VH-VL binders against a6uvu3. Designs and how they scored, part 1

No score or structure here was measured in a lab: all are predicted.

Target 1, 145 residues: a6uvu3
Amino acid sequence: MDKRITLIGSKIAKTGNEFIYCGVLEECSECRFKKICHDGLIVGKRYRIVSVRSAKHPCIAYGDGVKVIEVEPSNNFTILIESKKALEGLTLSHSDIQCNNILCKYYNLCHSEGMPEKYKIMELHEKIKCPKGNSLIKATVSTIN
Unless a header shows other numbers, all headers, positions and changes below count from the first letter of the chain; antibody chains are not in Kabat numbers.
F is the ipSAE of ESMFold2-Fast. E and O are both the ipSAE of ESMFold2, at different seeds. Each is the mean of both directions, binder to target and target to binder. V2 is 0.75 times the mean of E and O plus 0.25 times the DockQ between their complexes.
[cut] stands for letters that were removed.

## First folded at step 1 (VH-VL)

Design f4 (framework fv_felzartamab)
Fold by ESMFold2-Fast, scan of step 1:
Structure f4 (fold): chain C 145 residues (1-145), chain A 122 residues (1-122), chain B 107 residues (1-107)
Amino acid sequence: as target 1 above (145 residues)
Amino acid sequence: QVQLVESGGGLVQPGGSLRLSCAASGFTFSSYEMNWVRQAPGKGLEWVSGISGSGYSTYYADSVKGRFTISRDNSKNTLYLQMNSLRAEDTAVYYCAKGDWLYSESYGMDVWGQGTLVTVSS
Amino acid sequence: DIELTQPPSVSVAPGQTARISCSGDNLGSYYVYWYQQKPGQAPVLVIYGDSNRPSGIPERFSGSNSGNTATLTISGTQAEDEADYYCQAWDSSTEYVFGGGTKLTVL
């Protein structure tokens, strides 16, 4: 089943919610939760929360604290794509948006790691406001097995 | 009062099956992981199996994978261990224990039942 | 995954300090728990989270955990402290790992 236990921000720790795993911070090198929190997760992959524990824990990555969650991997990724390429049912080759604004709330969706060479657009969502003027739309994509 | 009471232990022949139960009271059962820990006569503690509060995730020691199944009924505040294909080496006192292994403020396994003896012998 | 090693036996005179070690690779990066078990009884949690005492556990019990070794310390050891002691940690697979246990004899 590829079930995992990890920690995530208290604000989004709700059964049924999905999140994109964004990797390890260097401050985590001495954290006793590091191995459990980060082992086996793929950067850029979407995970679904199937269970949430009630206790909150301090975390350098989340100002409101984190909760223990049980997750299962989704076969889908959430990414940003150029609007001109955004057609449901279309199969695309992966290419990252050229941008170095790491403080942008969309940075990880524009620079998806772990994406396969090809993917299929399953659903289009909202258009995003890009500070650099790129015409981008949020999409759910499925990996091609 | 917080209490765990095990039942279902007994004498069983090799290759047989047995189901253990653990009745919980005095705490919000569905909020805590539950575990089975066994102890062979004169030996140390060995963790056998664990189940998340929701019941979604189950975990097993390699020695029992494929033979034992842990489950819970949160509406009845009861934990179960279905033991199949029993071997002489499974002879032990089986304890039910409340735990929370991932929280920094957790107490490990802070509540234990009295244990129930399982003897696998011809 | 981590393996925990304890000495099989430790002996102390009444009123002396007992120290029981628990060793594992990089154990200081894990939380360690200690359990006391008297003959015919269920285990009792005496230390959680390396160094904390549950309510009702005498203050003569203390714990530490650094590097590769965690230690349970019992100061002014009493006859009633004679028991088996187990250390425990959890690994990345969410399994509980126990040490082999240490028999504390108070003579």
Scores: ipSAE 0.005, ipTM 0.527, lowest interface PAE 12.9, mean pLDDT 79

Design z1 (framework fv_fezakinumab)
Fold by ESMFold2-Fast, scan of step 1:
Structure z1 (fold): chain C 145 residues (1-145), chain A 122 residues (1-122), chain B 111 residues (1-111)
Amino acid sequence: as target 1 above (145 residues)
Amino acid sequence: QVQLVQSGAEVKKPGASVKVSCKASGYTFTDYYMHWVRQAPGQGLEWVGWINPNSGDTFYAQKFRGRVTMTRDTSISTAYMELSRLRSDDTAVYYCARDEYWGSSYEPFDYWGRGTLVTVSS
Amino acid sequence: QAVLTQPPSVSGAPGQRVTISCTGSSSNIGAGYDVHWYQQLPGTAPKLLIYGNSNRPSGVPDRFSGSKSGTSASLAITGLQAEDEADYYCQSYDSSLSGYVFGGGTQLTVL
């Protein structure tokens, strides 16, 4: 469990808060903090804030600015799963959704890095609009070892 | 040609278990979920659960949890549903039916077996 | 009890139109899940009749049509024929149950 340093919006930068890393935003192409914000984070993985620095920095993506935070991986991942598999408490084997649309904003959640062979569905979220027409729902899952 | 061939009718006593089979042919067995649906005499359709033949993962309707077990054998493209602690109100025709797990958002049960009548009587 | 509500029976004469309703709730049809329809002839297994609210599988005549609005769906059968006498079931997915749900079925009598 390595601690990582990143930047997040000031409004949510509180010790104990968790967030799901969603990948690099388009606005970050011009952000001087891009390497700090995104380097070493896994798309779809949940992180817990363990420390917040007091200084606030301007950021194009956040109107209230950003703060430097220290994070550690949560034991949970956020992924997209077939709606018919979507049951809180169910333990399933991981299988990537069959899709070659690498330009899709959801691609990394459908093809998450570091997914365990088996996972338990902890929490169901919203259905997403899949460009390929797949029936998908966002879920928080826990690793089983 | 897609075919789902089910095992023959069974008569069981209350408290017994029954295991129904569904042999698939005409498609890639592991590319489709297999569902089980029952229908009591003169009654409607009731969903029992599904198995993913690729992974072996299962999900059962709340009413049947603790009494139903679904398995499969990929070497012979066959799915099984075992229902235990049978009661007279488990008397029904049990159908297997397939659906596509990586397909579109439609997810219908597009092909059905002919059904297996399970009679539970003393 | 069935989760989706259908009328228990409908009837019509040859050549007429009948409509079969399927009423759900916010956790199934109202949540945006598709509705599928199955036809069950006496003594046979159900057969897929309409999928994804309004689509017909190959071999299903166009006198069968489906529609969906809000928390409800409807199956319309035009030009009724004697061979349409059957039970009809709607089906959807329910997020609160995390599973598939069926309507109670509608027996169509062709008079």
Scores: ipSAE 0.000, ipTM 0.522, lowest interface PAE 16.0, mean pLDDT 81

